# Ledger of designs, part 2: VHH binders against Endoribonuclease YbeY (ybeY)

Target 1, 156 residues: Endoribonuclease YbeY (ybeY), of Chlorobium chlorochromatii (q3are0)
Amino acid sequence: MSLELCNSTRQAIPNKRLLQAIRMVVQGEGYEIATITGVYCGNRMSQRINRDYLNHDYPTDTITFCYSEGKAIEGEFYISLDVIRCNARHFNVTFEEELLRVTIHSALHLTGMNDYLPEERVAMQAKEDYYLQLLKTQKSISPQKSTDNAIFSCNS
Key: E = the ipSAE of ESMFold2; O = the ipSAE of OpenDDE; V2 = 0.75 times the mean of E and O plus 0.25 times the DockQ between their complexes.

## First folded at step 1 (VHH)

Design b11 (framework vhh_nb_b201; at its last look DockQ between E and O 0.02; V2 from the best seeds 0.00; counts 0 for: pae E 9.3 > 2, unsure alone 56.5 < 65, grease 32.1 > 24.2, SAP .836 > .668, placed apart)
Fold by OpenDDE, look of step 2:
Structure b11 (fold): chain B 156 residues (1-156), chain A 125 residues (1-125)
Amino acid sequence: as target 1 above (156 residues)
Amino acid sequence: QVQLQESGGGLVQAGGSLRLSCAASGRIFSSYAMGWYRQAPGKEREFVATIYSGGSTYYADSVKGRFTISRDNAKNTVYLQMNSLKPEDTAVYYCATKTYYVYGSGTYRYEYDYWGQGTQVTVSS
């Protein structure tokens, strides 16, 4: 079991809170982490992934891949910090808040939640709000296992 | 990449039933829907039914009450139970998966479709 965050950029991110957010969402939704890799990158990497896997040659806020169907989650997500920064400005929120929201969003996707239908979007947004609020009120959650790796730099 | 393989098509009399299957393989996106479309000769491809990862289902009005879409996550397979079949249901039935991701913190949704090769369903009067 491993939870790893990779930052391929020079931009600082709230590592502990991001890890806490992912754990909180996965556990809260009744799942376990088998292997999760969160990659925080720039537009170049995002666009490459989007192009190669979705045939969309432009950057996006998040791309999430899930490789498991059971309670033990195997997956990865790619979040563009550049897009996050842009979105934060547009929505008049802090960079950190938007980053946490999108991270939570990605984690929810890993649990099998989707937002394809309008009612599902509303439900997912409500979950995002819930976990964001919860994250604000709770103290840092200790790593569940020693196998949780700290933030590392991505080799791109 | 995702591959889709349909099965279960064939010839059936009006009022009869068929069950189509679509097995998905390959890289599975966390956000997706699986569904069925059909194309009759000389007509455009039309939506039949979709099931989303969250469990929600959608049906075309023409098949409501007669068709049921379901899934088996363990097998990564979607099914279309077709009852009370009509000659008008004659078509090639295609399985599709819609993978999607969010842009702009949920303000925009992007989709990418994968399609099967199709299975022929013929309903005789």
Scores: ipSAE 0.017, ipTM 0.277, lowest interface PAE 6.5, mean pLDDT 84
Fold by ESMFold2-Fast, scan of step 1:
Structure b11 (fold): chain B 156 residues (1-156), chain A 125 residues (1-125)
Amino acid sequence: as target 1 above (156 residues)
Amino acid sequence: QVQLQESGGGLVQAGGSLRLSCAASGRIFSSYAMGWYRQAPGKEREFVATIYSGGSTYYADSVKGRFTISRDNAKNTVYLQMNSLKPEDTAVYYCATKTYYVYGSGTYRYEYDYWGQGTQVTVSS
């Protein structure tokens, strides 16, 4: 089992809460973590990945890669903190709340949820709201259960 | 990134047998569906066989009963046992991962595959 986060930016992020959010979503949806890497980056990396894989030459909040078909999830996601900051202002929410929402959204994609159709978007937004509320009420777990949850810096 | 390397191709007479191997490196192999495809000169690439992560298999009608696909997750390898070979089986054989998904902001899901470099199988009459 491996879950790790990489932050290539100068912006501090709530590492423990982000890991908690990912575990809650994966477990809540009935899946297990095989290997998940979350990359928190800037607009430059986001734009490059969006262009190369989705043919969109602009930055975006998240791009999620799901490599697994079964119960044990293998995948990675890329979240632009610059886009998160912009979106938080637009939606009049805190940076942390928007960051948690988009991290939950990315984790839901890793479980196979899509948001292409209007009804799929409604279902996904409902799950985002559910897990955000659950995070607000759940008590933190002080120790990390595995060294596989190490947080590290990376270059973009 | 997943990389696939085929081996085991060669020259064989009609009625003979060959076993192809495909070694996978990179991402977690056992979670992926794996397949074999082939392409003869001047023809479109055609499906041969697939094996899903759980072990279920599916074959093209042209090879059913003659070819067997299997996997060894401990070795990160998928195999294609080819029996009762015909001249019509002459082709370059490719190993591929079956589709994985990418999700982007904007409600799109795209499907991607990884392919090996291929191994030549020649069946003489």
Scores: ipSAE 0.183, ipTM 0.636, lowest interface PAE 2.7, mean pLDDT 81
Fold by ESMFold2, look of step 2:
Structure b11 (fold): chain B 156 residues (1-156), chain A 125 residues (1-125)
Amino acid sequence: as target 1 above (156 residues)
Amino acid sequence: QVQLQESGGGLVQAGGSLRLSCAASGRIFSSYAMGWYRQAPGKEREFVATIYSGGSTYYADSVKGRFTISRDNAKNTVYLQMNSLKPEDTAVYYCATKTYYVYGSGTYRYEYDYWGQGTQVTVSS
């Protein structure tokens, strides 16, 4: 089992809270982590990934790849901190609040939730709100098995 | 459509090393996650290593520290450097692509994994 976060930007992010949020979503939805890689990046990388993989030539807040079908999640997500910053200002929320919401959103996708249909979007938002509230009330890190849980540099 | 061809297997003494290659043909985007799996006779296929599209890597506990996966996107090739080999590493090694969801277009789809034919690795005592 591996949960890894990588930050390729100069923007400081709350690594411990982000890890906690991902574990909370995965456990709360009844799944286990095989491997999850989260990359926090700028618009340039997000736009390139959108262009190359999704045939979109614009940046988005998150791009999620899920490689598993069962209860042991394997996947990766890419979050543009530039988009998070802009969205936080637009929605009048803090950068950290928006970043946590989008991270939770990405984790929910990894558990198999879709948001293609309007009804699915409502359900997704409700789950995001639920885990944001749960994260606010749970300060301590869960005593889950945390082998290979570390932040690594973005390189290959 | 994707075709995968492994090479580099063979016989090696315990403690030795081998480097496996997996050449991908067809229209391969550098975006596919690639992995190595192995199967000993009478056993299930087991995970060995994955390299994700962003370059992040993940290894099975049994090979961590001994094996290194890498990727040359220009050649559409993934490698597995296998050091400090043990007799228990004896198996047919397969490379594979990983099935994934396509997010962001309002369409999600499953793609089946593409598998190579395998290459035999035998580690003698």
Scores: ipSAE 0.007, ipTM 0.201, lowest interface PAE 9.3, mean pLDDT 77
ESMFold2 (binder alone), look of step 2: mean pLDDT 77; pTM 0.785

Design b12 (framework vhh_nb_b201)
Fold by ESMFold2-Fast, scan of step 1:
Parts: sequence; structure tokens; C-alpha cells
Structure b12 (fold): chain B 156 residues (1-156), chain A 123 residues (1-123)
Amino acid sequence: as target 1 above (156 residues)
Amino acid sequence: QVQLQESGGGLVQAGGSLRLSCAASGFTFSDYAMGWYRQAPGKEREFVATISRGGSTYYADSVKGRFTISRDNAKNTVYLQMNSLKPEDTAVYYCAADRSPLYWLKSGEYDYWGQGTQVTVSS
């Protein structure tokens, strides 16, 4: 029942759209949200997470951790906004579109989708395209009474 | 006044076990994620384990399967059960608290830190 986003950067992000995208993917894939925390960070934090948890010494666009095995998802993801900007330029898309795509990608990982094999990458990209298109055609949802979504600072 | 007080450290032989405790006071314990970090001689402080407000646990690869983190909100205490200890686990162990469940991946920026407890594992 908890979906929270944290932005540790000075970069503005479309919080409502990101929350909408995560809910849409989780529900669309037949899952529920138990506790999901998404962290939007810079390259230094992303590189540190990659090093400390995955033993890689480089930044990545996203890192996901899923702790649940049933229909109610418990997990977290980390997205580097610096990498999103570089990717947006290389793919010739807007920052917001790339950010939404990578957020959808992270949510799909939390539902158990992998992209280790070429055919898995194709399948995941098709799902990314599907949800991104759905998100583009939907209006913003009404404000909800909150106990299940929040924005908070990663710096305390 | 906010306090985090570690206890349970000491000298133990390789293969042995220790249980560390961290007693918290001066804040609403149930609103904070709690974690353990360690610092070996000549090394930077490194992540060991964390437990979120909701009870989700996260471990460094080097301790997975050997260490267990838990919390008791009624006692305002977080624990680290350390089994199958190795000489490489020798370090000062620190308790930390932060409002963000994911801030455990940033060292040096936590809301609160304890003073540390020494763990020494003999070969």
C-alpha cells in the first residue's frame, strides 16, 4: 500500500506522471503494490549503488531490487537522471519521454520481467512502448487521499 | 536528545557468532529505517545491512546468508545477528537511522549515527 518517490537532485521531475506510470504497469501486469520506493538520483549515487550492491564501478540508468514473490510487490528502484539526459540525447527523444520509459522499465522489472536475453529485451521494449503509449492517451488522475503515495527528500 | 547506543561487540573466534544491539531514544523509532555499517582499519565505512520501516531487509553481498537484521519497535531496538564470522568481518560496527528507507546507500549523510562497537574475529 505504499508508493513513494524520492528525488535527491535539483532536477525537476513530473511526479504525478511517474506515480501514474508505476501504478499503470503494476496493475496492468496483474500485480498489487505492497511497498515500492523509487529514487531519482545523480550519477554519483547511482555509481555508488552499483558498486555497493552489484560490484560494478560505473553509473547505470536504473537498478531495481524486488523483495516479494507473490502478487503484492515489495521493492525499490534507482534511476540516474544524468544518464536519462544522455540517453534522451542519444535516442533523440525528450527527457520526460526517456524518464517515463525507464520508470516503466523499472516497474516491469519489479513484476519479474527480465532483459538478460535478446528475446527478453524485445519483449520488455514492447511492454515499455505499450505502457508509454497508454500513458500518453490518459488524463491526469484526480488527487487521492494519501496513505499510499508520497514524495520525500533523500537528504535528511 | 537523540541517541543511538550499540552493544554486543567483542572478540570471537572464526566460525563463531555475535549479536549486536542498537538502542534508540529521542525520536519516533517506528518512523525511521535502521541500518548497520562497518569500518575496518584503513578502509572506508561500508554498508552491511538495513531494515525499512515496513520490515524489508537489505544486505551487502559479503554478509548475505550469514547476518540477519531485525527490529523491535516496542523496545526501540535494532539487532544484527552475525553467524559464521570470518576474520574479514573485523571492524567497528555502527548503527544508523534515517527517515528515508533508501538513504542507507549514502554514507556520511544519515540523520543519526551511533558511536560504534568493535568486533574482532580471530583466525
Scores: ipSAE 0.005, ipTM 0.195, lowest interface PAE 10.3, mean pLDDT 79

Design b13 (framework vhh_nb_b201)
Fold by ESMFold2-Fast, scan of step 1:
Structure b13 (fold): chain B 156 residues (1-156), chain A 124 residues (1-124)
Amino acid sequence: as target 1 above (156 residues)
Amino acid sequence: QVQLQESGGGLVQAGGSLRLSCAASGSTFSRYAMGWYRQAPGKEREFVATITSGGYTYYADSVKGRFTISRDNAKNTVYLQMNSLKPEDTAVYYCAATPSAWYKLLQEGRYDYWGQGTQVTVSS
């Protein structure tokens, strides 16, 4: 059972809060973590996503791969920190809040929730708001094991 | 890419039931979110129901409580159980698939992965 974050950029990220957010979403939705890898990337990923998909109404900030159908999640996600920074300015929120929102969004995708249809987008936004609010009111007293939740250097 | 084929449509009396099936071939079915849309004569195509790769379901208000979407990953098939049918449910029903493993494609893939449609006619 592993939850692992990888940051290939020079930008600092709040690793402990991100891990907390992922665990909160997965457990809150009634799932368990088998293996989840979150990859935080830079501008080149953002450029490829925008070029390949060209969606003006909803910019892509993450790509999520879910490899499991049962209650124990196997999967990975990729988040562009440059897109997060752009979105944070656009929505007039902090970088950390936008990063947590998109990380929560990615974790919700790993539980099988999609935002393909308008009704799904509304439900997903509600879940994002719920977990963001819950995360802001919660704190962890116990430290996490470094080996279980460590941030590793990305090596392509 | 996935190929979709609907079946189970037909003529039914108001208050009756039908079960539509959609058989998928091509890509790994279990990684796709599956949906049903319908189009009545002279109207735009409208959403009916969806089931995600993880089994979560969402329904249009007009069918909630009457229709049930389900999937059988072993058979690469998605179903739409339609109960308490009304004349207003008369439409061509389309099966749609989107690769839930690809976040960006979820919004754009809906028009690329469609079945040919199956006619449902509900008489009064």
Scores: ipSAE 0.014, ipTM 0.154, lowest interface PAE 7.8, mean pLDDT 76

Design b14 (framework vhh_nb_b201)
Fold by ESMFold2-Fast, scan of step 1:
Structure b14 (fold): chain B 156 residues (1-156), chain A 122 residues (1-122)
Amino acid sequence: as target 1 above (156 residues)
Amino acid sequence: QVQLQESGGGLVQAGGSLRLSCAASGFTFSSYAMGWYRQAPGKEREFVATIYRGGSTYYADSVKGRFTISRDNAKNTVYLQMNSLKPEDTAVYYCAARSFLDYLKQPAYDYWGQGTQVTVSS
C-alpha cells in the first residue's frame, strides 16, 4: 500500500490535507488504497498530457488514470495548479478549497465514478460537496500515527 | 509489436552493485508506467519498483534505500540501479510496462520482458 504526492512546481500545497482528502474519499466509497500517485504540476505538463491522451491542445484541471478493477485501487492523477488558481478566482473560493475539491474529484474518478452525463455530473458534485464539508469538520490527523510518505518535489 | 529487452544481469559478490537496463519499442514509451519485478526459483514473481510517467517512484520494502529506478524517455529505456546487493536478491529480473488509459480496464502491467538473471554470492 502506497499513497504518494509529487509537486513538480514551487507553489506551496497543503500536503497533509490532500492526503487526508484522498484517504477519506477512497475509504468513504468502500475502497482501499493499493497504489495511488498524485502529481501536482503546471499548465505545460497538463497541456502535454491532454494532447497526448485526449488529442486536445489546452490545459485541464485534472487527468485521472485507474489501473485496477477491484476494491484495492491502483492509479494516478495529474492536477494543474495554474488551472486551480484560475478556477478559484472564477468561483470566488480559496485556492485551498478549489485544490481540495479537484483532488476529491480525482479520487472519486479512481473509484469508478464517471461524469459524462448531466445526472452523473450532479452526483459527482454532490459527493465533492459532501467530502469537502466532512474535511472542514474533522481534526488534523496525528503525526505520530501517520505512516504515509509525501513527495514535495519531483522530476518533470 | 511491443518488445521489452532487459540487460545488465550477472554474477556479483554480496555488497556489490549492478545496473539493469530495459530497452522498449513498439509503443509510446513516455505514456507508460515502467516497473521491475523479480522471480527466484520456486517462488512467485514479486514487485520490486515502479516509475510513473510524471517521475514519481514506488519501491518494495525489501529494496528501499538500496535500489533506484529511473527512466530516459529520449532513449525509451528504464533502469534499475542495485546497490548493497544481498544473496536474497538473487532472481530473474523482469521489465514491465503498464498503460495509463483507464478505459482499457487493465489492472496490471500490459507487457513483460524476457528477464535477466542476477546472482549474488555470499
Scores: ipSAE 0.006, ipTM 0.169, lowest interface PAE 10.2, mean pLDDT 78

Design b15 (framework vhh_nb_b201)
Fold by ESMFold2-Fast, scan of step 1:
Structure b15 (fold): chain B 156 residues (1-156), chain A 127 residues (1-127)
Amino acid sequence: as target 1 above (156 residues)
Amino acid sequence: QVQLQESGGGLVQAGGSLRLSCAASGFTFSHYAMGWYRQAPGKEREFVATISSGGSTYYADSVKGRFTISRDNAKNTVYLQMNSLKPEDTAVYYCAVRPWGSYKYTLDSSTSPYDYWGQGTQVTVSS
């Protein structure tokens, strides 16, 4: 089991909370982590790729690759911190709340949830709200779970 | 601008080996998953192998156990080591930056106008 986060930016991120959010979503949806890598970046090219591939009126701020189809998830996601900051301002929420929401969204994608159809987007938002609220009551990572790999720095 | 340049193709006899290289520029290489695809004469482009930013690898069933994908982030290069080559491996091999989505979507995107592709390198395996 490997869960690793990479941050290539100068923007501080709540690593422990992000790891907790990913574990909570994966376990809550009935899956296990084989290997998940989350990449947090500030590259504006990622925003264009997201818009082009997802054809969204407003980008979801993440690009998610799921390689597995069974219960043990293998995959990775990329989140643009520049877009998270813009979204937080637009929605009048904190940077941390928007970052957690998009991280939860990415983890839900890794469990096979789609957001192509309007009803799928509503279901996704409901799950985002559910896990985000659940995180408010759980401030520490379970000590009974095996230790995941620590966050690592990205190549420059 | 994203640029991908493949090299290492050629003519080999069945059972032989080749190592393909793909030099990448114009993006932060270490942050992206990379893939190899191929297009045989008269066929659609098909997935061969992928390597994640973290180094995890996945292969098409047709090449599993014979091909090995690897990367060198210091050189912005992805490699495909091809062993036990068969005539059916004859194709133009393309390097690509893997797009968003599940494994299914990345295969569909082989024909997408949004994909970043190299020019390809020809591999010919004689009987």
Scores: ipSAE 0.007, ipTM 0.185, lowest interface PAE 9.4, mean pLDDT 75

Design b16 (framework vhh_nb_b201)
Fold by ESMFold2-Fast, scan of step 1:
Formats: C-alpha cells, structure tokens, sequence
Structure b16 (fold): chain B 156 residues (1-156), chain A 124 residues (1-124)
C-alpha cells in the first residue's frame, strides 16, 4: 500500500490534512488504497498534462488517472495550486478549504465517480460537501490507522 | 535485455488505415503505462496516445476519433489502430513505456523505455 503526495511548487500545503482527506474518501466509499500518488503543481505543468494526455489547452484544477478496476485503487491525480488559489478568491473561501475540496473531488474520481453529466456533478458536489464537513468537525477518526507510505518527494 | 519493438509502419494512401504494434520484453509489461509519440521532420516530438496499466486511454486532439490505442497483456503488446490517415500524420512513430504518468509527460528521460520507431508515410 502506498499513498504519496508531491508538491512541485513553492506554495505550502497541509500534507497531513490532505492525506487524511484522501484516506477518508477512499475508505468512506468502500475502497482500499493500493497505490495513489497526488501531485500538486502549477498552471503550466497542469496545462501541459492536459495538452499531452487529455488534449485540453487550458489550466484545470484537477486531472485524475485511475488504473484499477477493483476495490484496490491504483491511480494518481494532479492539482494546480494556482487554479485553487484563483477559485478560492472567486468562491470567497479559504485556500485550504478549496484545496481540500478539490483533493476530495480527485479522490472521489479515483473511486469511479464521474461528473460528466449535470446530475453527476450534483452528486459529486454533495459528496464533496459531506467529506469536507467530516474533515471540519474531525469526528471519530478511522479505526483503520494509516498503513500508507506517506513520503513526500518530487523528482525530475 | 529490455526491448520495445515497433512494427506495422509503411506507406499508405490518404484515407487509409494502418495498425502499429509494439512488442515489449524484459520488464513486467502489465504494470507499465504504454504510449505512442510521433515526430515529423523538423518538428518536435508530439504525444499521440497512451493507455494506462488499468486500460484507461487518452488521445491528442489531432488524432481523437481516428486512432485507437489498446493493449494485450498476455502478449506484452500495445497497438495503435490508425484510421482516416492524413498526409499530416506522416512521422516516425515511437512506442514508450513508463511506470508513472508524469514520467511520460516530460521527456524520454522520464520514460523507462523507448522503441527505435517505425516510419509512417501518408501520400495524397
């Protein structure tokens, strides 16, 4: 089992809270972590990944790749911190709250939830709100303590 | 030794089809992401398509709807089905294998393995 976060930017991120969010979503949705890598990056890296893999020529808040079909998740996601900061200002929320929301969103994608259709977006948003609220209240912690290898590194 | 061997390239008329194959050996194929890149004379190498170890596929806009990438883990082979070929598809096509998606995004140094390439020429 591996859960790893990488920050390729100069912006500080709350690693402990982000790991907690990912574990909470994966376990809450009835899945297990086989290998998940989350990459926090800038607009240019996010835009290049969109161009090179998804062929979108604009920055996005997150790009998610799921490699597994079963309950043991293998995958990775990329989140643009510049877009998160812009969105936080636009929605009048804190940077941390928007970052947690988008991280939860990415984790939900890894469990197979899509947001292609309007009704799927409503369902996704409801789940985002649910897990974000759990993180804010910090109610009972998971009895399954993290067995993840949470090592934070980015290389070239 | 590690090998990625492309085949299936050649000369084809515009509107025609080709299927490229990439046979892999010397590593645990099923755990790797496979991809196709191409390079035309005087141009930068560009992404064409990729397929993850789990089977998810992604395409460049220029080929979306015309090309299909697939894999056969039992045969350690990745394929690129190329339909409705255009003269602008003329390039050397390279097979690549990478453990992580972000490795494939950067350069050949971020992929673990690359093939030697196969020439595809589309005439008028």
Amino acid sequence: as target 1 above (156 residues)
Amino acid sequence: QVQLQESGGGLVQAGGSLRLSCAASGFTFSTYRMGWYRQAPGKEREFVATITSGGSTYYADSVKGRFTISRDNAKNTVYLQMNSLKPEDTAVYYCAAGKYLYRGYWTESDFDYWGQGTQVTVSS
Scores: ipSAE 0.005, ipTM 0.164, lowest interface PAE 12.6, mean pLDDT 78

Design b17 (framework vhh_nb_b201)
Fold by ESMFold2-Fast, scan of step 1:
Structure b17 (fold): chain B 156 residues (1-156), chain A 124 residues (1-124)
Amino acid sequence: as target 1 above (156 residues)
Amino acid sequence: QVQLQESGGGLVQAGGSLRLSCAASGYTFSSYAMGWYRQAPGKEREFVATISSRGSTYYADSVKGRFTISRDNAKNTVYLQMNSLKPEDTAVYYCAAQTGRYYWEGTKYPYDYWGQGTQVTVSS
């Protein structure tokens, strides 16, 4: 029903590519979008979410909440752009590639994939690589639904 | 590949202190989030303390004010200073590392690597 992205930072992000990545993962895994909200934030908001929901007071690159049990996904995720920049430098990749990878990872979590066990981590990383490669080769992907909401600025 | 080795456990009287050490192998230790967990006889493994790659710390309510977690990146080591020990602190203490870039937090925290544990026994 809706796919919305919010950027609470002053950092530019490739919003059309992020929307394409989320749709590609959800549909590629055999699911549908009921309501997905992705929030791109800085360290302060990431730390606040960790404190309020996870009892941690440090930032993380992503936090994902899935509220649905069936094929129509209801959920949200939060991605720290400051952590993405640090990770991109550490792994010697572009900011955009790391951002897309973490967005794909968050979308895979929304489909019910876990990464607690080594074999689960290997499987998830393979799917991250798969969807990243699809995005690199499918430059002409169009919006899937006319009711999808575009990225917007967050007030707080 | 990360390997974790705990040391510093032992027998101590109530009110005493111990310092646990966890030596980590691997070239990216400074980027890891590190934690301590413990498991008492007949109980599930429980969280004790964590320290992020950025130096932020968080403690279980049962140990706040008594335990201190710290790290030395030059030595690839994380420490747990345990003061005012109580008999209920008796457990095997495990060091854990989170080396992943990100995690799903809906219900659980994924630590990628675990040590073999070190026994702490607090007599009354």
Scores: ipSAE 0.012, ipTM 0.169, lowest interface PAE 8.8, mean pLDDT 78

Design b18 (framework vhh_nb_b201)
Fold by ESMFold2-Fast, scan of step 1:
Structure b18 (fold): chain B 156 residues (1-156), chain A 127 residues (1-127)
Amino acid sequence: as target 1 above (156 residues)
Amino acid sequence: QVQLQESGGGLVQAGGSLRLSCAASGFTFSSYAMGWYRQAPGKEREFVATISSGGSTYYADSVKGRFTISRDNAKNTVYLQMNSLKPEDTAVYYCATRKPFYSVYTYGSPYSEYDYWGQGTQVTVSS
């Protein structure tokens, strides 16, 4: 029903490609979108969310909340663009590639995929690689549902 | 309300065995990973074992081959079978799970963090 992205930063993000990646993962894993909100934010907002929900006072790359239990996904995720930039440098990849990877990772979490155990983390990274490569070969995917916003204000 | 209650701790001689249980309530148990951690006096809490919702297991190197984690979804219970106990296994053992419907990923951490903890059960191994 609804897929919305919010960017509260001055950093440019490839909104159409991020939407494509989310739809690709959700559909590829056999799910549907009921309501997904992706928030792309700075370290300050990421730190506040960590403090509110995890009692952490440092930023993380992503925090994902899945509220649904069935095939129609309801959830949201928060990605720190500052952490993405640090990760891109650490892994020697582009900002866009790391951003897509973490967005794919967040979407996989929304399908119920866990990474609590080391072997689950390896499996999840394999799925990240799979969808990232699939995304590179598929440049245009029309959404089945027409009620998505590409970018909007995080405070609206 | 998420509740985790450990039981089965006690005093045992080195080489002995104990089976810890963790009774869970207030969430859909079968959908969540469960873990065991321990904390000795004056030490940080350390990882012992985890079991995923799908039944995959992983163990700390210090307990591999001696401890077995398992779950019974019908009873909403996770177990830790501890064999060949050593004095260095003496600690308070905690059961843990993650808050429903959310996950955190951080590069540099091998695990998502656990959100809910039980009160713990004391295990004392005498030499």
Scores: ipSAE 0.014, ipTM 0.189, lowest interface PAE 8.0, mean pLDDT 77

Design b19 (framework vhh_nb_b201)
Fold by ESMFold2-Fast, scan of step 1:
Structure b19 (fold): chain B 156 residues (1-156), chain A 124 residues (1-124)
Amino acid sequence: as target 1 above (156 residues)
Amino acid sequence: QVQLQESGGGLVQAGGSLRLSCAASGFTFSSKAMGWYRQAPGKEREFVATIYSGGSTYYADSVKGRFTISRDNAKNTVYLQMNSLKPEDTAVYYCAAHRYGTSWYLLPKEYEYWGQGTQVTVSS
């Protein structure tokens, strides 16, 4: 019912494509959005959230919390744009492609998909590839649900 | 018709403990993030702790390790267990319900509903 994105950094992100990707994954996996908050941040915030919630003291590309049990998803994710940029260079892909992949990955986690086992990681990567490809083939269409107002300021 | 009602405040000596309760009604409690804030005389309201709809928690540095937030969805109640109380913990404690179950912002404006508050006084 509510999908909100926040960018706490000075780095530009493709807001409309990110919202489209999240909706596509949630709907494609047979779920609905109750409340999803996506936070695009720097390494400092990612490290703090990782430390405070997961007892890990390092930056990471994404941290995902799913609070719901059932078809209507309640959850949030945090993506470090600094880590995404580093990963894009490492994997020899564009920043936007890596960002979309990690956003799709986070949305898949919110649907209950895990990646703890090697077989689960392979399955999740296949889903990432699938939704990335779908996103590339979709025409830009104004969604019935407002996507522009789903983006808000993080530091207010 | 939304109501948040705090209880459990009082006067305690430094090093003591108190358990605050907040009974909620008029909304779907299990879907909301619940938080505790406090306000000392002459100061702004400050964040203490939050618990999300899924049960994960987040604490202010000043209370981490001493306070524990928990919830009982069957009773529509959120709790704050306060241990090793210090004079600096003296404040009115407020229960708050966030608009969403997954609030990652710990600012007062992100909370939709507020209780009336309960006084906690810690003597030295």
Scores: ipSAE 0.000, ipTM 0.149, lowest interface PAE 12.8, mean pLDDT 78

Design b20 (framework vhh_nb_b201)
Fold by ESMFold2-Fast, scan of step 1:
Structure b20 (fold): chain B 156 residues (1-156), chain A 127 residues (1-127)
Amino acid sequence: as target 1 above (156 residues)
Amino acid sequence: QVQLQESGGGLVQAGGSLRLSCAASGLTFSRYYMGWYRQAPGKEREFVATISSGGSTYYADSVKGRFTISRDNAKNTVYLQMNSLKPEDTAVYYCAAGTEYRYLGGSWYHPTGYDYWGQGTQVTVSS
């Protein structure tokens, strides 16, 4: 079982809270973590990934790839910290709150939730609100190194 | 019925300018993300620019510094000001409207933010 986060930017991120959020969503939805890699990058990196893999040349706040079909999740997600910063200003919330929300959103995608249709987006946002509120009511929990995951710095 | 109607296209010499307009009807315009895409003959549809309901903008690298997207919510209209036009800007330009939510193109299989599309307007830039 592996859950790894990578930050290729100079922006500080709440690593322990992000790991807690991912575990909370995956377990809350009835899934297990096989291998999940979360990459936190800048706006240009998100555009490049979108263009190279999905043939779309526009920025996005998150892109998620799920490789598994069963209850043990194998996948990765990419979040643009530059877009998160812009979103936080637009929605009048803190950077950390927006970052946690988008991370929760990415984890929900890994459990098979879609947001193609307006009604699916409403359902997704309700789940985001639920897990974000749940996360806010819990004390910070440090991951156990011997039975959990390793945390890495990105090279770029 | 939702309808997006583009106008302002035409023929222009390299280095010239054009202003495209897109009039929207049948939707609460102020709640939608608006965008411009283009498609050249034999090519796939390419992103150009987008603007949120709050006025935040994003541009394709190929048009940054030359094109400006703006909106007028009172007139239900989005604009694309195109300056320093190049022959490679020749394309049919499409207006698009998407339901505003927290994630601009953040879906995991097909990241799109747009639910409605116009019929397009031709822009031709001569060398």
Scores: ipSAE 0.013, ipTM 0.205, lowest interface PAE 7.8, mean pLDDT 78

